VHH binders against Uncharacterized protein MJ0448. Designs and how they scored, part 8

Target 1, 256 residues: Uncharacterized protein MJ0448, of Methanocaldococcus jannaschii (q57890)
Amino acid sequence: MIKILVDNTAYKKFFAQHGFSALIEINNKRILFDAGQNSITLRENLRLFNEKEGFDYIVLSHGHYDHCDGLKYVIENDLINGKVIAHKDAFLDKYAGNRYIGIDEEIKEYLLKKADLEIIEEPYKIDKDIIVSGYVPREYEYEMEEFQCIKDGKRVKDEVNDDMFLIAKGILITGCSHSGIINVVEYGKKLSEIKGVLGGFHLVGVSDNYLNRIVDYFKSQDFWIMPMHCTGFKALTKLSQLNNFVYGHVGKIIGI

## First folded at step 21 (VHH)

Design y3 (from u1 with T101S)
Fold by OpenDDE, last read:
Structure y3 (fold): chain B 256 residues (1-256), chain A 120 residues (1-120)
Amino acid sequence: as target 1 above (256 residues)
Amino acid sequence: QVQLVESGGGMVQPGGSLRLSCAASGFEFDDYRMSWVRRAPGKGPEWVSVISWSGGSYSYADSVEGRFTISRDNAKNTLYLQMNSLKPEDTALYYCARDESWHESGFDYWGQGTQVTVSS
């Protein structure tokens, strides 16, 4: 099953936060996909789910704080039982404008020096049913705000090459889809049969033309979608009109 | 209840220095990114600086880079802004803000602000 742990929308007793995290339990494995923005939200939502155990895998979709800094809780409570999977660029200092939006330095330090860190660029199979994408090819045009990062000591444009997703038994889980949601899904299709797509679709601030393109794209798909996090209200409004739309929020449990 | 209380403002000459403090209470301070934001007379809010929960990561607006230093003492639940080489254009109300999202510079809590006036 998949439990939504962190999202911009929470239902009932759960805590909302700008960010994303999901717990994936499958094949006797516990996978934490992202960790949200801070310890308190992740902690409380885990508690509310009555989740007490550690994680066999931690997968970071990318190196933005609202997906990673929640690891503070995981680290401080020794809940990492296995590997942390990330892209190398996740550890770059990242900026939106001049605002640092990368992973907290202490978290980076721990992951790089103490964790069993698996750096990937190619697809990484956890098992026959679980695969982490690695780098997502940018085959299709997409819209994204400009980010910067420090690379080789220089501030450069950040293409967010560290953007990754996970597929668990045909369910594609994406953090922000900085690669473009169509690129995410189409690459996912090459890796596995896709039965559903959930997570941040990163459609905030996109043009109407692009949004319409995305809507049309999903109209033609044979899987359900659960846009969350950075999808944006405007996009959600349109996507929610689709027959394959499923409303997602913290507290949601998806069977797999 | 969440509270942010700024202090340390005042009037200084150009080239002078001030150290602002923000006392936080009512929440787990060390779980949150914190920012300084300022508002000059007749102008909209301007983001000044942000610091991650541990204090290990931070950044500044171009206008203050190299002159201001953000820091925090999580044990004291306090955010700081060391302001050096102050300029008249730094005159503003300075707010401590708890970061909610980098998206559109969202903050969920602000202090009352402390006045900084740089004038000869």
Scores: ipSAE 0.924, ipTM 0.959, lowest interface PAE 0.4, mean pLDDT 96
Fold by ESMFold2, last read:
Structure y3 (fold): chain B 256 residues (1-256), chain A 120 residues (1-120)
Amino acid sequence: as target 1 above (256 residues)
Amino acid sequence: QVQLVESGGGMVQPGGSLRLSCAASGFEFDDYRMSWVRRAPGKGPEWVSVISWSGGSYSYADSVEGRFTISRDNAKNTLYLQMNSLKPEDTALYYCARDESWHESGFDYWGQGTQVTVSS
């Protein structure tokens, strides 16, 4: 099963927060895909799902605070039972304009010094039904928010090379798709049959032409979409008109 | 109920220093990013600085970098802004704000503000 633990929208008793997190449970493995932005929201939504066990894998979709800083809860309660999977660039100091948006320093230090950290660049199989993408090739044109990071003491453009997705039994899970949602889906098709796509499509602030192209792209696809988090209200208004749209929120459970 | 109360403002000469404090209550302070935001006379809000929940990650607007230092004491539920080498253009009402997202307004709770006036 896939359970949406953190998102900007919540159903009934669950708590909403800017960020993303999903729990994947298959083949006796518990995988946490992102952790949202703080401890209390992740903790309370896990409790409301009656989820008490630790995680065999933690996958970081990229190194932004709204996906990683909920790891405070996981670390403080000793809930990491196995590997943390990330791209090396997840640990760079990251900025939107001048605002720091990277991982909290205390969490970063724990992950780098104490966790069983698996740094990947290429696709990584957790098992026969679960693959983490690694670096997403940028083969299709896309619009990207201007991000910056520190490399070798210099502030440079951040292409978010650490952007990754996970596929579990044909369901593609993405944090924010900073590599471009078409690049995410098309690369995912090379790794697996795709039955559905969920998570953040990062369509806030994009041009109308690009948004229309995204809508047309998904209109022609044979899988459902559940855009959430950083997709943005304007984009949701248009994507919700598609026959393959599914409404996503904290509290949603997807069977697999 | 979330409450943020700023203090430490006042009048100071150019080149002087002030230290602002923000007392937080009604929420788990050590679980949230916090920002300072200022509003100069006749102007809209300007983001000044942000700090992560642990205090270990932070950043500043270009206009204040090198002169201002953000910090927090999670045991006392208090956010700080040390302001050095103050300029007349730093004159503003300074707000403590709970940081939510770098999109939209970016802040979900604000204090009442504390006035800083830099003048001869």
Scores: ipSAE 0.778, ipTM 0.910, lowest interface PAE 1.4, mean pLDDT 94
Fold by ESMFold2, look of step 22:
Structure y3 (fold): chain B 256 residues (1-256), chain A 120 residues (1-120)
Amino acid sequence: as target 1 above (256 residues)
Amino acid sequence: QVQLVESGGGMVQPGGSLRLSCAASGFEFDDYRMSWVRRAPGKGPEWVSVISWSGGSYSYADSVEGRFTISRDNAKNTLYLQMNSLKPEDTALYYCARDESWHESGFDYWGQGTQVTVSS
């Protein structure tokens, strides 16, 4: 099962927040994909799902606070039972303009010094049904928000090379798709058959031309889509008209 | 009820210092990113600084970097802005804000502001 734990939209009793998190439970493994922005939202939505067990894996889609800082709850309650999987660039100091948007320093220190941290760049199999992408090749044109990071003491452009997705039994889960959603899906097809794609497509603020290209791309696909989080309302109004669109929100449960 | 109350503003000469405080109540303060935002007369809001929930990660607008220091005391539910080497251009109403995102929705709660006036 896949449970949406954090998203900008929530149904009924659940709490909404800017960020993303999903719980994947398959083959007797509990995997947390991202953790949202803060402890209280993740905690309360887990409680409302009656989920109180720890996680065998934690996968970080990239090193932004709205995907990682909910780990405060996980760390403080000793809920990490196994590995944390991330790209090395997730731990860079990251900025949008001058505004810090990276992982909180206490969380970063814990992950680097205390956690069983698995740093990857290549595809990583958790088991035969679960693969984490590693670095996503940028083979197709895409639009990306401008980000910066610190490398060797210098502020440089951040291409978000730490952007990763997870596939569980053909369901592709992405945090924000900072690699470009077409790049994410096309690389995912090389790793697995794709039955559905869910998460943030990062289409907020993109040009109309690019948005129309994304809509046309998904119109031709044989899998469902559940765009959430950073996809943006304008993009949702167009994507929701596709036959393969599924409405996503906190509280959604997807069978695997 | 979420409440943010700024204090510590006042009139100061160029080169002087002020320390702003923001008392937070009605929410779990140590779960939230916090920002200082300022509004000069006749201008829109200008983001000044942000600090992560633990206080360990922070950043500043170019115009104040090196002169201002953001900090927080989670045990006292208080956000601070130490303002040194003040310039007339720093004259503004300073707001404490709960930082939601760098995109839409931006800041979901604001205080009433505290006035800082820097004049000869």
Scores: ipSAE 0.770, ipTM 0.906, lowest interface PAE 1.4, mean pLDDT 94
Fold by OpenDDE, last read:
Parts: structure tokens; C-alpha cells; sequence
Structure y3 (fold): chain B 256 residues (1-256), chain A 120 residues (1-120)
């Protein structure tokens, strides 16, 4: 099953924040996909789900704080039982304008020096039913705001090459979809049959033309969608009109 | 309840220095990103600096880079802003804000602000 642990929207007693995280339990494995923005939200939502055990795998969708800094809780409570999977660029200092939006330095240091870190760029199979994407090809046009990162001591444009997703038994889980949601899904189709897509679609601030293209794209798909996190209110209002739309929030449980 | 109380503001001459403090209470301070934001007369709010929960990561607006230093003492639940080489254009009401997103509208709590005036 998949439990939504962190999202911008929470249901009932659960905590909401700007960020994303999901717990995936499949084939006797516990996988934490992202960790939200801070320890308190992740901690409380895990508690509310009555989740007490550690994680066999931690997968970071990309190196932004609202997906990773919640690892503070996981690290401080020794809940990492296995591998941490990430792209190498997740550890770069990242910026939106002049605002630092990368991973907290203490978390980066721990992951790089103490964790069993698996750096990937190609697809990584956890088992026959679970695969992490690696780098997502950008075959289709997409809109994204300009980010920057420090590379080789210089501030340069950040294409967010560290953007990754996970597929578990045909369910595609994406953190922010900086690669463009169509690129994410189409690449996912090459890796596995897709029966559902959930997570952040990163449609905040996009043009109406692009949004309409995304809506038309999903209208033609036969899998269900559960847009969350950075999808944005405007996009959600349009996507919610589709027959394959499923409302997502913290506290949601998806059977797989 | 969440409280943020700024202090350390005042009037200084150009080239002078001030150190602002923000006392936080009512929440787990060491679990949150914190920012300084300022509002100059007749202008909208301007983000100044952000610091991650551990204090290990931070950044500045171009207008203050090299002159201001953000820091925090999690044991004291306090955020700081050391301001050196102050200029008249730094005159503003300075706010401590709890960070929820990288957008200026993404702060969920603000203090009352402390006035900084740079004038000869």
C-alpha cells in the first residue's frame, strides 16, 4: 500500500505543509519516498498512521528542502535500515532566485558520509515490482521556472536533472515533476505499465496554454491521476473535472 | 502560540553596524527554516535572508550580500542578523519570519518588526 505522509493538503487530524512524502509498503519492503519539509510534520503524520518501523529504502525525488529536510526525523531516530537512493545533483546547493532551496547542510553531510547512499542516473530496480527512474529524459516541451545551482564553484542554471520518480506495481510516484509531468509519465511507461500517477505535477504558475495541454494529455490517458503538492490550485480545479481524477491528501491510503 | 519578537533595531550612521535578534517561542524552533524580511517606506516587503534549520545552509538578497550575516542559536531559540556597512537604503522595518516556502508569501508567522534607520 501507499500512504501519503506529507502534502500541501491534509485531511482531518493530519498535518499539512508545503512538501511531499509517501510511505510505500510492497513485497515486505518499506520505502520512504521523500520526507517533507521538516521533522515535525513527518513525525506527527507517521504517528497518526501508527507507523513505528524504519525504512528499508529512502528515495529522494530531488534535492529541494521541501522533499528532504524532513529526513531530520528519520536520521535522529535511526530509522534508516537500508539504502538511500538519490541523484548526484540532489546534493548541489540549489536556489530559487537568491533563496536557498537545497537540502540542509547537516542532512547532506549525513547522507554523503554516514548513509548507505546509492547514487543513480539510470533506472534502479529495488525488486521486480519497484523501480526508481534515474534521470528523466526531456523529450516533450514543458514549463518550469528558472532555478540555479552551484556547480564547479559557479552559479549556473539548474535544469533539475536530479528529478526522479518511483514506480511500485504500476503506480508512479513523483515528487515535483520538474522534468515536466508528461516527460515523467511517458518515461514511466517505458519502464513499466502505468495504472496510476500521484504526487506533485508542478503546474503552479504555468501558462494557460500549457495547462490546457496537460489537461488534454491526461484526458486521453486510461490510468487514474492524483495530483498533489506543487500542482497548484488552478491546475487542480481543471484536472478535478477529469473522470480519472482522484483527490489526494495527507492521510490517503492507496492499495497496491 | 507561536511568537516571534524582533529587537536590536535603531538609528545609525552610514557605514555603521547593527545586530538584530529574533526570539522565538511556542514551537520547535530548530525544526524550521527562518528568514528576515524588510519593508522600506513606500515599498513592499523585500526578502533579505534565509537560514536552514541547522544553520548550515543560508543565502542573501543581492542588495545585502557581503554586508549582512544571518545566524541562529537553536539552544536559545534565537535568530540573528548582523548588519555591517549599513546604507541609507537599508532603512526599513525588519521582520523575523518562519519559512514555509521560498516565496515571499510563504511565511506562516511574522514578528512585529524592529525599525532600522540609517541616516547621517
Amino acid sequence: as target 1 above (256 residues)
Amino acid sequence: QVQLVESGGGMVQPGGSLRLSCAASGFEFDDYRMSWVRRAPGKGPEWVSVISWSGGSYSYADSVEGRFTISRDNAKNTLYLQMNSLKPEDTALYYCARDESWHESGFDYWGQGTQVTVSS
Scores: ipSAE 0.924, ipTM 0.958, lowest interface PAE 0.4, mean pLDDT 96
Fold by ESMFold2, last read:
Structure y3 (fold): chain B 256 residues (1-256), chain A 120 residues (1-120)
Amino acid sequence: as target 1 above (256 residues)
Amino acid sequence: QVQLVESGGGMVQPGGSLRLSCAASGFEFDDYRMSWVRRAPGKGPEWVSVISWSGGSYSYADSVEGRFTISRDNAKNTLYLQMNSLKPEDTALYYCARDESWHESGFDYWGQGTQVTVSS
């Protein structure tokens, strides 16, 4: 069972917010994939789903505030029952232009010093049905927003090496696909059969040529897609015309 | 009923200092990123600085880095901007804004602003 907890679009009584979060519950494991950007939105959407229990795993798709700072709620209410899985670069100070977009410093301090933190680079198997990708190889051309980070005291280009996804029973869940959505899906196919892809495809602001390639790519696939969050309105209007498109929003429940 | 009320502006000579305050009410202030934004006469808004919910992470536009310091006091629901070494180019209406996204407008609530005028 997959429940969309945070997204830029919400259905009925749920709250919308720029960010992403999903709850995965299978094989008696509760996994939080990203946490959105603040405590109140995550808290209220969990309450509306009647979800009160903690999480056996927390997976961070990458180190941006709109995916991680909702952990304020999780930490303050002692809801971390097991491991937090992330790439080491998730904890870098991160910028879009001059604007800080990384994880809040108190959350970073907690994760690095108090949490049972599992730093990964390679695919990590939580269960026979649940795989976290680790670093996503960049084998296909893609367009990426220009980000920066601090390494060794110097501001440098951030390739977002911490971008990763999770597959649960053939459903691929991605935060923003900063490694390029084709790279995400093609690497996912090497890890599992794919039945569906959901999350942020990061197609906001991309060129028309690139967007057309993405549309053609997904038109030829035999799995459904549920693009959300950072996919962008222009991209959604084109992707929604595909036969395999599924409308996504906070409040959505996917059975698996 | 979100309210953001700026204060602390005024007239100052080049090289002077001012401290701006923003009183926040009607929402859980310590859950939100906050920014200062300014609008010079005849110009559009310019982002100045952002601070994370805890106050532990922050950044500045190139034009003010090293001269301005953003801070917050979550117990008092107040955002601050300490402005030092002020220049005539800093003359603007300064707004406190609730930060939502780094894309485009990116701010969902604004105050009415406080005027800062730097001139001889």
Scores: ipSAE 0.781, ipTM 0.910, lowest interface PAE 1.3, mean pLDDT 94

Design y3 (from u1 with T101S)
Fold by ESMFold2, fold request of step 24:
Structure y3 (fold): chain B 256 residues (1-256), chain A 120 residues (1-120)
Amino acid sequence: as target 1 above (256 residues)
Amino acid sequence: QVQLVESGGGMVQPGGSLRLSCAASGFEFDDYRMSWVRRAPGKGPEWVSVISWSGGSYSYADSVEGRFTISRDNAKNTLYLQMNSLKPEDTALYYCARDESWHESGFDYWGQGTQVTVSS
């Protein structure tokens, strides 16, 4: 079962916030995929789902605050029962323009010094039905927002090499797809059959040509899509016309 | 009710210093990123600085880097901006803002602003 805990859109009683988080419960494992951007939103939406237990795994899709800083709640309430899985670049100081968008320093310090942190580059199997992608190869043309990070004391372009996704029983879960949503899905197909794709597709601000290519790509696919978070309203209006579109929001439950 | 109340503005000569404060109430201050934004006469808003919820991560616009320092005191629900080496172009109404999203210029609450005037 997959529950959408944080998204820019919420259903009825739930709280909306810019960010993403999903709870995956499968094979007696509880996995938190991203945590949104603050403690109160994650806490209240978990409460509304009557979810009180800790997490066996936490997977960070990438090192931006709107996916990670909700870990404040998780850390302060001792809800990490096992491993935190991330790419090493998730912990870089990250910027959009000059604006810091990385993980809060206290959260970063905890994850690096106290957590059972599993740094991955290659695909990582949690069990037979659950795979975390690791680094996503950039084999297909995509458009990426201009990001920067600090490496070896120097401000350089950030390719967001830490962008990764999780597949649970054929359902692909992505945070923002900063590696390009086609790259995410095509790499996912190499790791597992794909029955559905949910999360942020990061299509806000992309060119019309690229957006049309994405729409055509998903029109030809035999799995459903649930674009959320950073996908953007313009992209949603076009993707919602596809036969395989599913409306996503906080409060959504996907059976698996 | 979310409230952000700025103070500490005034008139200073070029090269002078001012310390701005922003008193926050009506929300869990230590759970939010905070920014300073300024509006110069005849100009639109300009982002100045952001600080993470713990205070440990922060950044500045190029125009103020090395001269301004953002900080917060979560025990006092207060955001600060120390402004040193002030220049005439720093003259503006300075706002404390609750930060939401970098992509859509997302500040969801603003104060009334405090005026900073730098002139000889």
Scores: ipSAE 0.750, ipTM 0.900, lowest interface PAE 1.5, mean pLDDT 94

